# VH-VL binders against o27280, part 479

Target 1, 266 residues: o27280
Amino acid sequence: MDSMNVPEVLEIKRIVEESESVKTFIFSWDFRREVRPGQFVMVWDFRDEKPMSVSLIDPVRSEIGISIRRVGEFTDRVHGLSEGDLLGIRGPYGRGFELMGRDILLVGGGIGMAPLAALADEATARGMRVDALVAARTADELLFLDRLEAAGVNISTCTDDGSCGFKGFAHERLLTLEENHDMAAVCGPEPMMFQVMRILDERDVPAQLSLERYMKCAVGICGQCCLDDTGFRVCAEGPVFWSQELSRVREFGRYRRDPAGRRVPW
Below, E stands for the ipSAE of ESMFold2; O stands for the ipSAE of OpenDDE; V2 stands for 0.75 times the mean of E and O plus 0.25 times the DockQ between their complexes.

## First folded at step 22 (VH-VL)

Design ze3 (framework fv_libevitug; at its last fold request DockQ between E and O 0.82; V2 from the best seeds 0.86)
Fold by OpenDDE, fold request of step 24:
Structure ze3 (fold): chain C 266 residues (1-266), chain A 123 residues (1-123), chain B 110 residues (1-110)
Amino acid sequence: as target 1 above (266 residues)
Amino acid sequence: QVQLQQSGPGLVKPSQTLSLTCAISGDSVSSDSAAWNWIRQSPSRGLEWLGRTYYTSKWFYEYAVSVKSRITINPDTSKNQFSLQLNSVTPEDTAVYYCAREYPRDYFGMDVWGQGTLVTVSS
Amino acid sequence: QSVLTQPPSASGTPGQRVTISCSGSSSNIGDYYVWWYQQLPGTAPKLLIYGNDRRPSGVPDRFSGSKSGTSASLAITGLQAEDEADYYCQSYDNSLSGYVFGGGTKLTVL
């Protein structure tokens, strides 16, 4: 068997159109190999390679899913693929989410719902109560609602334009929710995560947040995803961090490094 | 409800072929979700996985490196069983042999085991 | 000798908590799931834990599995006389391209 660092050429079994800009690509997976929600894989289209979160983990069907948002040249090419086409997949990498307690709150924005959807499946399979706050700019950008509902997740929606659910941002909706949970998992735009984390901290709810940074090697070598000051490598020590860890990350919610290493504000 | 019933000789001479059969009831050897394993156990080597076979559009075979050159696992769909053949046996192959099912395959472990068959390699 | 390392023996009194360790490497436990089996005297192994920490139906909740890094652990709380058995961890090893077992731990209930 190949090492984790060698891409395996896998056939796309199915493609699920989640939204206009998001597709989920389904692959066969050898489930002797561990894969956890919150981990990512490197997707190789034989020209370029990009990190993508695992959004589906189905050991019964021996399948994993990778949800990809169409945002650039690479993802544009991938979105042009069909069932039966091939992609290179290596991984999984990174630290995934840890489940604790009985009640979990998921707060996701946009494509950030990808790893949380996988987490929801695992949590529900373990008999946990799962509440999910799903946020997007507009109703048509809300992801995985049917899937989450089918899993028994209690869903609250939030849209910037009010086209579905609460009109406003995720942290604003969260403020209207009085119930506390044993833990929370958060993934989405970093400004959203920053605000959500603050609220959760005030409520003494343990929270894990998944960061998104530019990654190149995925194995903690190149340093492209290194967080300022702390030296945390998102690909190695993350992408999932505890709130107390992120409290030490000055750049969190404020800026990120682009591929050239320049600071880019959120 | 799923049961595995092993059969075969318990005594094999050196250099001969060890042959065991595992009959399946309550499941199909051709199940797309199952894998069928052979494992052996001895005081000296402990539990040792020997190999497995499973069907998903076609038959797949995985063998342990330690016995790869000597082992053959064969499914028999007509009899709903799978067999183990181990060639050129030596006293080191003396062990209790088990067949075991994975269902579903991989993640869920070996959930059903045969009763075990002591196979002694002796002159 | 075994690819996965277990203590050869463990013991406890009824009602106690006992932990059995399973040490591997990056080529197995580090990247692959861990399974646990219970083997009563004169019987075939029985699946106890799958997927690192999941219990199949029929396995009491006093059995729990955990995994961290390249090591796994089986915990038995409320130890009972019937728990006296051999326990084996299992994983997959990519370098060997096959399943691997621990050497087994004989648990004695005093």
Scores: ipSAE 0.947, ipTM 0.972, lowest interface PAE 0.5, mean pLDDT 96
Fold by ESMFold2, look of step 22:
Structure ze3 (fold): chain C 266 residues (1-266), chain A 123 residues (1-123), chain B 110 residues (1-110)
Amino acid sequence: as target 1 above (266 residues)
Amino acid sequence: QVQLQQSGPGLVKPSQTLSLTCAISGDSVSSDSAAWNWIRQSPSRGLEWLGRTYYTSKWFYEYAVSVKSRITINPDTSKNQFSLQLNSVTPEDTAVYYCAREYPRDYFGMDVWGQGTLVTVSS
Amino acid sequence: QSVLTQPPSASGTPGQRVTISCSGSSSNIGDYYVWWYQQLPGTAPKLLIYGNDRRPSGVPDRFSGSKSGTSASLAITGLQAEDEADYYCQSYDNSLSGYVFGGGTKLTVL
């Protein structure tokens, strides 16, 4: 009688346009059920089902938010929806981020800032000092800056084209930041996460990184989300992994798999 | 600052209806963020949640399956109170009954409780 | 016979650390938050912990909660005489569609 394996059909309460390509869909949610930053839900548009990270956890307003980047046919259809339209949601699933210490660094690339925005809210609510490195290709793609500032987060930005903040890659900007953090949380393009993880490992900063893999069941039984070498199931043992867990995973940062399972270079 | 004041008879005969009222001061029974609960406590059963009601765009009601066929919780916005009715009582319904506010509801727990009302079911 | 299982009693001396366990299942503590309540003699319960490990305003930081799997724990450090009370855990149970409580733990301060 576990409702987590059957989608609950929910009404879209409101839609926030975060950028030209990213919308946050907000639903009423029963917060008796545990939700942690870094967990994901499966979003069902009655034709297909895709994993999406939780970006807003607001138990005061009874609202959960899911940020979705328009990147293909499924996300195009979801972006075409309006307030009052229905989506199926099942979950949450996966292991979320764990907070430790008093000083946390967030490193987010593109839509990867979505779960980190939720984590920032929890960290500040617990009295932690939060620094965020927000990365994107261009200034228009930097996400959640106003929300993070309102929460008291110290923001650094970088863009590949230099249109806002540091010009270059997130790991290059990271080398210029203060090294006084008790932990880090990282989410974004896997090549970025690999480079950031190496720097954080050299600095002896405990790091948690959120991976994205193809999913079908989301509860760990179908095997589609498994990592090479270890057999870790991203939907069950992840999507958030400690850096020491990922150091045993040869595929991390080297290649990805398409929905048919073929290896594709990053 | 928010207070819950319970009232109702402390003795009820078997097969009758147990009826209690919880008056709210410092908040509204129709508060969009709150839920209003009834809980009972007995030596044999401990604390037992009976049900809750809350308002958003309409009134919602949730009842414990153990009493669902016998229980009604009614909000009254004009008197700013909510009531418990439990039909067809037996001696096993003897308990201290509490009303409690859950605010904000769901995640934050029951932050304000009434004083409790001992209800004895006996002939 | 409570859905959540607590030890019926616990004890300690002033200044010590005491823990109170709460054991549930995948239909409650496994997927749902845990709350804790303190009930002083002759009074209604008072909220002590929400969200597994969060304290409402006015609850001293020597009270802490934690959760692992289908079990939860309340820890009290620096035990004081005024901590003598009954302690109840609470969760939501999906199979029963309602809130469920532990049987309570009577804490005695020696």
Scores: ipSAE 0.805, ipTM 0.913, lowest interface PAE 0.7, mean pLDDT 90
ESMFold2 (binder alone), look of step 22: mean pLDDT 94; pTM 0.955
OpenDDE, look of step 22: ipSAE 0.900; ipTM 0.950
ESMFold2, fold request of step 24: ipSAE 0.789, 0.789, 0.748; ipTM 0.907, 0.911, 0.893
ESMFold2 (binder alone), fold request of step 24: mean pLDDT 94, 94, 94; pTM 0.954, 0.954, 0.956
OpenDDE, fold request of step 24: ipSAE 0.946, 0.945; ipTM 0.972, 0.972

Design ze4 (framework fv_libevitug; at its last look DockQ between E and O 0.02; V2 from the best seeds 0.00; counts 0 for: pae O 10.2 > 2, placed apart)
Fold by ESMFold2, look of step 22:
Structure ze4 (fold): chain C 266 residues (1-266), chain A 123 residues (1-123), chain B 110 residues (1-110)
Amino acid sequence: as target 1 above (266 residues)
Amino acid sequence: QVQLQQSGPGLVKPSQTLSLTCAISGDSVSSDSAAWNWIRQSPSRGLEWLGRTYYTSKWFYEYAVSVKSRITINPDTSKNQFSLQLNSVTPEDTAVYYCAREYPRDYFGMDVWGQGTLVTVSS
Amino acid sequence: QSVLTQPPSASGTPGQRVTISCSGSSSNIGEYYVWWYQQLPGTAPKLLIYGNDRRPSGVPDRFSGSKSGTSASLAITGLQAEDEADYYCQSYDNSLSGYVFGGGTKLTVL
């Protein structure tokens, strides 16, 4: 427990530019410690600390990858770093995805494809058939397409503006896809995940969804990541939840909380 | 096809040094993806990990706390082997000793084992 | 006494399912992967399971691993006479800074 609470200072081994706004930072990692797709780490830039999903789990090369979208001061500073620069990492934390059956559907929006890319690698390594619906606002923001293709994933795309693939939202594209999956894994903007979950529930497809909430301790002590009405801590009982667990959570899809705890509409 | 061939004496007197060698064929002791382990087995203790060595930019060594003050594992790149030395042995060190490759190291487990060497510590 | 606890013995009849438990703690199985090894009489251990539940090439799918909390389990379905062996779980222990093994389970096929 004490080692998980203290950031380890790690050297950036490689940086992969995934898009204009997303980079993957790769570190050497000791894979005797368990890491599962859907878990996250706390990234510390020596001023601030933010949760980021694990996007690459490569025990053959002893590499872990963390994908970070540039959205503010913290992520701007991290995006300015180079190979050889240092970051603090603590974790991994949280409940990851569970795989079942032979056929899995991944539905990812924007940076939400990061944990799903890691899951795709695990699923294909286990011999599962993997279909991925990759969604973004524009073509330039579709993530991990080359990596998913190289892994043998069957990719469908959609963009809000129609610049690549289906024009529209992920749930609209999903209605046009085959229903023959043993399970689904979903990560992206919470309104998207709510709509996708509803369709998957109607199709009786077991689904796991990865949530984002404000986090401070990441180990379930401080209570900052709790979901209304359930007491679930996103950092401990999540970030990955089954759709049945989320169907009982009133805030899911309706609102979020800012760092001060104030309700903010989606 | 990787094979580990063990050698060394099977009888050691108390207070002396147990010394075993593990010769590697089909791989390199300096492979930057592997780790080279020593494990022992006795009826009273079962399997007990003793330590490992591996190379990346330099040699790293990890030793079990129970033997850390007495153990040395030495890689030898010129002979493509690695050795175990355990100082100040007592009858409690009597066991079958195995060398094992861990490849790739950490996650994948010990995939190739030597045949084992029974070492008896007695007066 | 082993850091990881296994039952000393287990038994089953051909065709049945048998499970072997491995109990640890938050300093090992709770945070670290679990490995399993099979040891036939007079031979070195052989890797059966890595990464909690993954099988190396050549290990039949009737062997499976699982993990929940600080405990792990090896399951053998379709039990066969050649499965009679000793089975050991392994993990890494952070407090001991090293690999740790269970005490072993002797499986008898009746």
Scores: ipSAE 0.786, ipTM 0.909, lowest interface PAE 0.7, mean pLDDT 90
Fold by OpenDDE, look of step 22:
Structure ze4 (fold): chain C 266 residues (1-266), chain A 123 residues (1-123), chain B 110 residues (1-110)
Amino acid sequence: as target 1 above (266 residues)
Amino acid sequence: QVQLQQSGPGLVKPSQTLSLTCAISGDSVSSDSAAWNWIRQSPSRGLEWLGRTYYTSKWFYEYAVSVKSRITINPDTSKNQFSLQLNSVTPEDTAVYYCAREYPRDYFGMDVWGQGTLVTVSS
Amino acid sequence: QSVLTQPPSASGTPGQRVTISCSGSSSNIGEYYVWWYQQLPGTAPKLLIYGNDRRPSGVPDRFSGSKSGTSASLAITGLQAEDEADYYCQSYDNSLSGYVFGGGTKLTVL
């Protein structure tokens, strides 16, 4: 592994409220330690540790941002923190996104937009044309719209209830888009990603997808994030995978393993 | 402060089962962030990791290949301890045995050790 | 034989800098963290370094760890008499699916 770092205790520099359930925690970062969009860090609140995607990479301000959705006890505790409080940050880990071509499509669902937001920043900085399909259940769960717009991203929104943009799912909205892209990056609920990948494959658009699995060690020793049959470890070989790689992963879009290692459907 | 207290016999006959217990204070054997290890040390084999157990929604067990067929590590949540059983011992199993906490597991190392127990395998 | 290779002995005078090497392979140190332990005579090992180069609370800053490729090194600056001990490196080996230790280095303070 190229990035074998240990936890550093960092002070929360700023907190950005992205939505009712999502906050971005900003930390000072020494960029001698490289970080790429799509990589994750392990966030440690001195009781538990969870993998979180990097959502902001700002070399100018020497800052990174980690967006966290409130979904359980750990995230409840973290959301209770204030600026100036401390967190352990370990990483970055995993394989991030690669940028190729001139026109890139981002398809994100919910908190899946976190790594894509960072990717959008990089892509736009490189002079790429970025289209982003931002999906959520409802309008109030759409993330990073202002940030993406400010970066020059062309945004399409999709909501399950139609409260904003296209009424329907991301893959349905994607079917209505006629423009071809050189590359796509996808992150969100796995069922969404599965459908999106299929469409992109049919269109011969190279796609990278970021998977979410239960990751405990982040260093490939515990095997909890191992994908069936392939032996891929999401923390080591991922979390970003090419569509060709995921085509070999039978469980993709079908089931996952819970923290107990049991197969559970999506 | 987390402490580990070992107990068990120091003498075991060949072909019998070596049994040791490690009592935990100041932490829980079912901690989601900890792993509980057994290590042994001998002049001939040096430090040798034998295995560990840890809880994360369920119990997991990892054993060294060298002893996998003979070893059992068992947590006891009711007593907040974990044990080592090594079957069919030979004189080569003579060593000082240590229990150790790994916290947080996987990257912070074994930060708390038991006092060690010399186990001699002899007729 | 130990999976990780250490020199059997090292020595130094008080105030001197001493380094202890730990050599492994791509299946262990090359891929995973290195830990270091200090073991005083008649005592259990004590965690000295974790994560290649990090010190737990209570460990003096004169102890430092480094890793490069498939090798790791423990450096002790300002050597003191109390540093006389056995030192062990540790890593994880994916081929063995388990933790592995070095053979240990006996450090003598002259």
Scores: ipSAE 0.006, ipTM 0.477, lowest interface PAE 10.2, mean pLDDT 92
ESMFold2 (binder alone), look of step 22: mean pLDDT 94; pTM 0.953

Design ze5 (framework fv_libevitug; at its last look DockQ between E and O 0.80; V2 from the best seeds 0.84)
Fold by ESMFold2, look of step 22:
Structure ze5 (fold): chain C 266 residues (1-266), chain A 123 residues (1-123), chain B 110 residues (1-110)
Amino acid sequence: as target 1 above (266 residues)
Amino acid sequence: QVQLQQSGPGLVKPSQTLSLTCAISGDSVSSDTAAWNWIRQSPSRGLEWLGRTYYTSKWYYEYAVSVKSRITINPDTSKNQFSLQLNSVTPEDTAVYYCAREYPRDYYGMDVWGQGTLVTVSS
Amino acid sequence: QSVLTQPPSASGTPGQRVTISCSGSSSNIGEYYVWWYQQLPGTAPKLLIYGNDRRPSGVPDRFSGSKSGTSASLAITGLQAEDEADYYCQSYDNSLSGYVFGGGTKLTVL
């Protein structure tokens, strides 16, 4: 039996405005504890606690970055904080991405680029060649482009409205890309990930996809993050899954569940 | 290139204080990215981490619970060195003592070690 | 006994692959990175592996690390006579609030 970790109260060291709706909150972090790209943390604002993406893993500066999109009351309150203010952090939790081979494709939509930015840093540090397809609704919502470029990542962009790069959906752009990567890592809106996964599976590219589900305990006890028909818990067996594991999940790409367990369309 | 040079007596009587010094060349004891460790090694216990000190906005100290009541590690910025004091020693404290730089600290491990000092605790 | 458990000895002939295990717990290897050190006779330990599986500059590719659950492993391929040394794993232990080492493995090259 696992025991639940208690949040550590940390001071916000720095805030980076990534877009109109996304901020990265940076904290000092003890990197003796293992942190892997694709893992998540629970962020506690002393009222509520939500899972959030790790987007920066910087052992040289002893810094971890947590990217948070403003979407509701909790994230509105967190976005209102300043450097020096406090947040509770517990984690990291979950299974991160595995790197393999020499050539990796990243496919990220919106805030889904957060864990992929961390993965890109690790992949380039290991000498891998990194291609990234960065997708958003509009150009202003493309995340981490400067950071990816500085890391030597080969970037392709797509926007729903065509304001930057390819006009259309990520999976449509993917059809025109090379088919010779050793692996892929995918994170973004679940309908996008489903379509991207199908293309990568046809191309026989090993793919890992990062899912988001409602979480309460984050350590696998409460069952709120379970996937239909598999018994997988997103907080324990995921959030990163291989495409083969997800092919057995009926809900993937089709619906989500609210806190009461009801099916809700995406 | 960074080098660590140890000094201090090799024989200490039981109940006394073991005192060693580690002089640093090629780096600063107040480096904001390094930590400065003491480790000992004996045939019966192998390698045993004793503690570390490091500077960011202030000095931090971490000590192994096994020696926490007896150990002090002190940085000295004017001499660019750090010391180990271990009080109330017994023959079980007989070991080769190493200082080591951990750079960058936490993730990257101990990359530079002193030459080692055999300290024997006996009357 | 040491907090991390290693076999006291290992052996191989030149060119072979050998592995050295390091067994820990959820309070150390299960949540914290693993480091490995090589100690040649009469010398201080030398960092061999950090971050579970990464090599510092100058460490040959034939040394590799891995981690699964609460256990770690050091593998040496293409074994050479110069690899005869003691090998130690290290992690951080939350319950002891400090770094912990394995008991060491004496590798003999036959």
Scores: ipSAE 0.778, ipTM 0.898, lowest interface PAE 0.8, mean pLDDT 90
Fold by OpenDDE, look of step 22:
Structure ze5 (fold): chain C 266 residues (1-266), chain A 123 residues (1-123), chain B 110 residues (1-110)
Amino acid sequence: as target 1 above (266 residues)
Amino acid sequence: QVQLQQSGPGLVKPSQTLSLTCAISGDSVSSDTAAWNWIRQSPSRGLEWLGRTYYTSKWYYEYAVSVKSRITINPDTSKNQFSLQLNSVTPEDTAVYYCAREYPRDYYGMDVWGQGTLVTVSS
Amino acid sequence: QSVLTQPPSASGTPGQRVTISCSGSSSNIGEYYVWWYQQLPGTAPKLLIYGNDRRPSGVPDRFSGSKSGTSASLAITGLQAEDEADYYCQSYDNSLSGYVFGGGTKLTVL
């Protein structure tokens, strides 16, 4: 793709209500174009533009899905849209997940399950055994359970309040799981990912983690998503990073930069 | 099992129209998940994609820029086949012509091919 | 004059690993998937790889595809006599609005 792409105006084919706060918007896709789990697109509602992970990749139906959590003004507007309405989509961008081995562990928290759901589909299609640890604050915030189950994924759930599955945090549940995975993919709140990464490192399980940062250009030019010390651009060198790469990123799990570029704690 | 059977003349005079037909068995030309392609092969030009047609609520046509002005691909639902017409042929159009299916479309590649038809353009 | 560039020939002995490269640009391999085809003499091309690195049913696992940047590669491990054939890479080019092929690589098994 060109370094600077113009959004393609696409019609929303379908909307899937995943939870009270999360909707998946489905679009037609030309699958001659490469799209990988873990990559993101820039969604343009003709007023503002935000990066969103691809959560569904369906070559048979020639569709992709973008899951969006309602968290602010932009997402409020998008959530107000209906099937048949238009959005601008440009991308995909960034480095997606790589698959290796036969057994894969997915650890996702909240909306972080979006890219992992797509990864689960690909892994399953490739004949891999997939275990997924799905974490959320409450049971009603657990995402894609039915979809994952239908794909043959072995699911473990974790909720902060114990309303579903293990009561506690994802890293705590992970400690109770077997150590027999060839690789892991992780996406969710950064504090969660930080703890999960530590455990996986101790277990010598190769891990990929998807970071979320404020991204403006998506093409590695503006520097808004640059990670301190390393110079990694989340939109270009990421958003998916190997654990060994993130080990070099001092800010990981500790702080992030807000839209104004100021350090803010997690 | 899906099969593609090609038919048409192997000799065409310059400035005339090359016409080939690809008959489909085991699938439908109007399948919403397939695409139907024409490709040719020659020593001078190698493998060259000419175009494709597919149905998704309506018929779509995509043609290679090199032949766009001369090419027509037509599906025939009644006979479950699709054809190639290439107008104003020259000796440069001499090649083995193949029809091929994409299934599913776009992502999975051309998984079924016709037997090929040598078409010679000569006076 | 092919849009995608392949070496005209490759060779190996039985049991060896052989790789065939396919070089493109940002307008094709850089953005689109790569397909690979095997063509035996006097036959139509046969699909070997789709989606950069996926094998259709019936294709042995000794065939593998990879892609990086604007280049792709087909690897054949455990080379066998029956692997002697022409191999073609394919992609889509947005500037040409069409599928494009490599020039082909003639693989000889010595």
Scores: ipSAE 0.923, ipTM 0.959, lowest interface PAE 0.5, mean pLDDT 95
ESMFold2 (binder alone), look of step 22: mean pLDDT 94; pTM 0.954

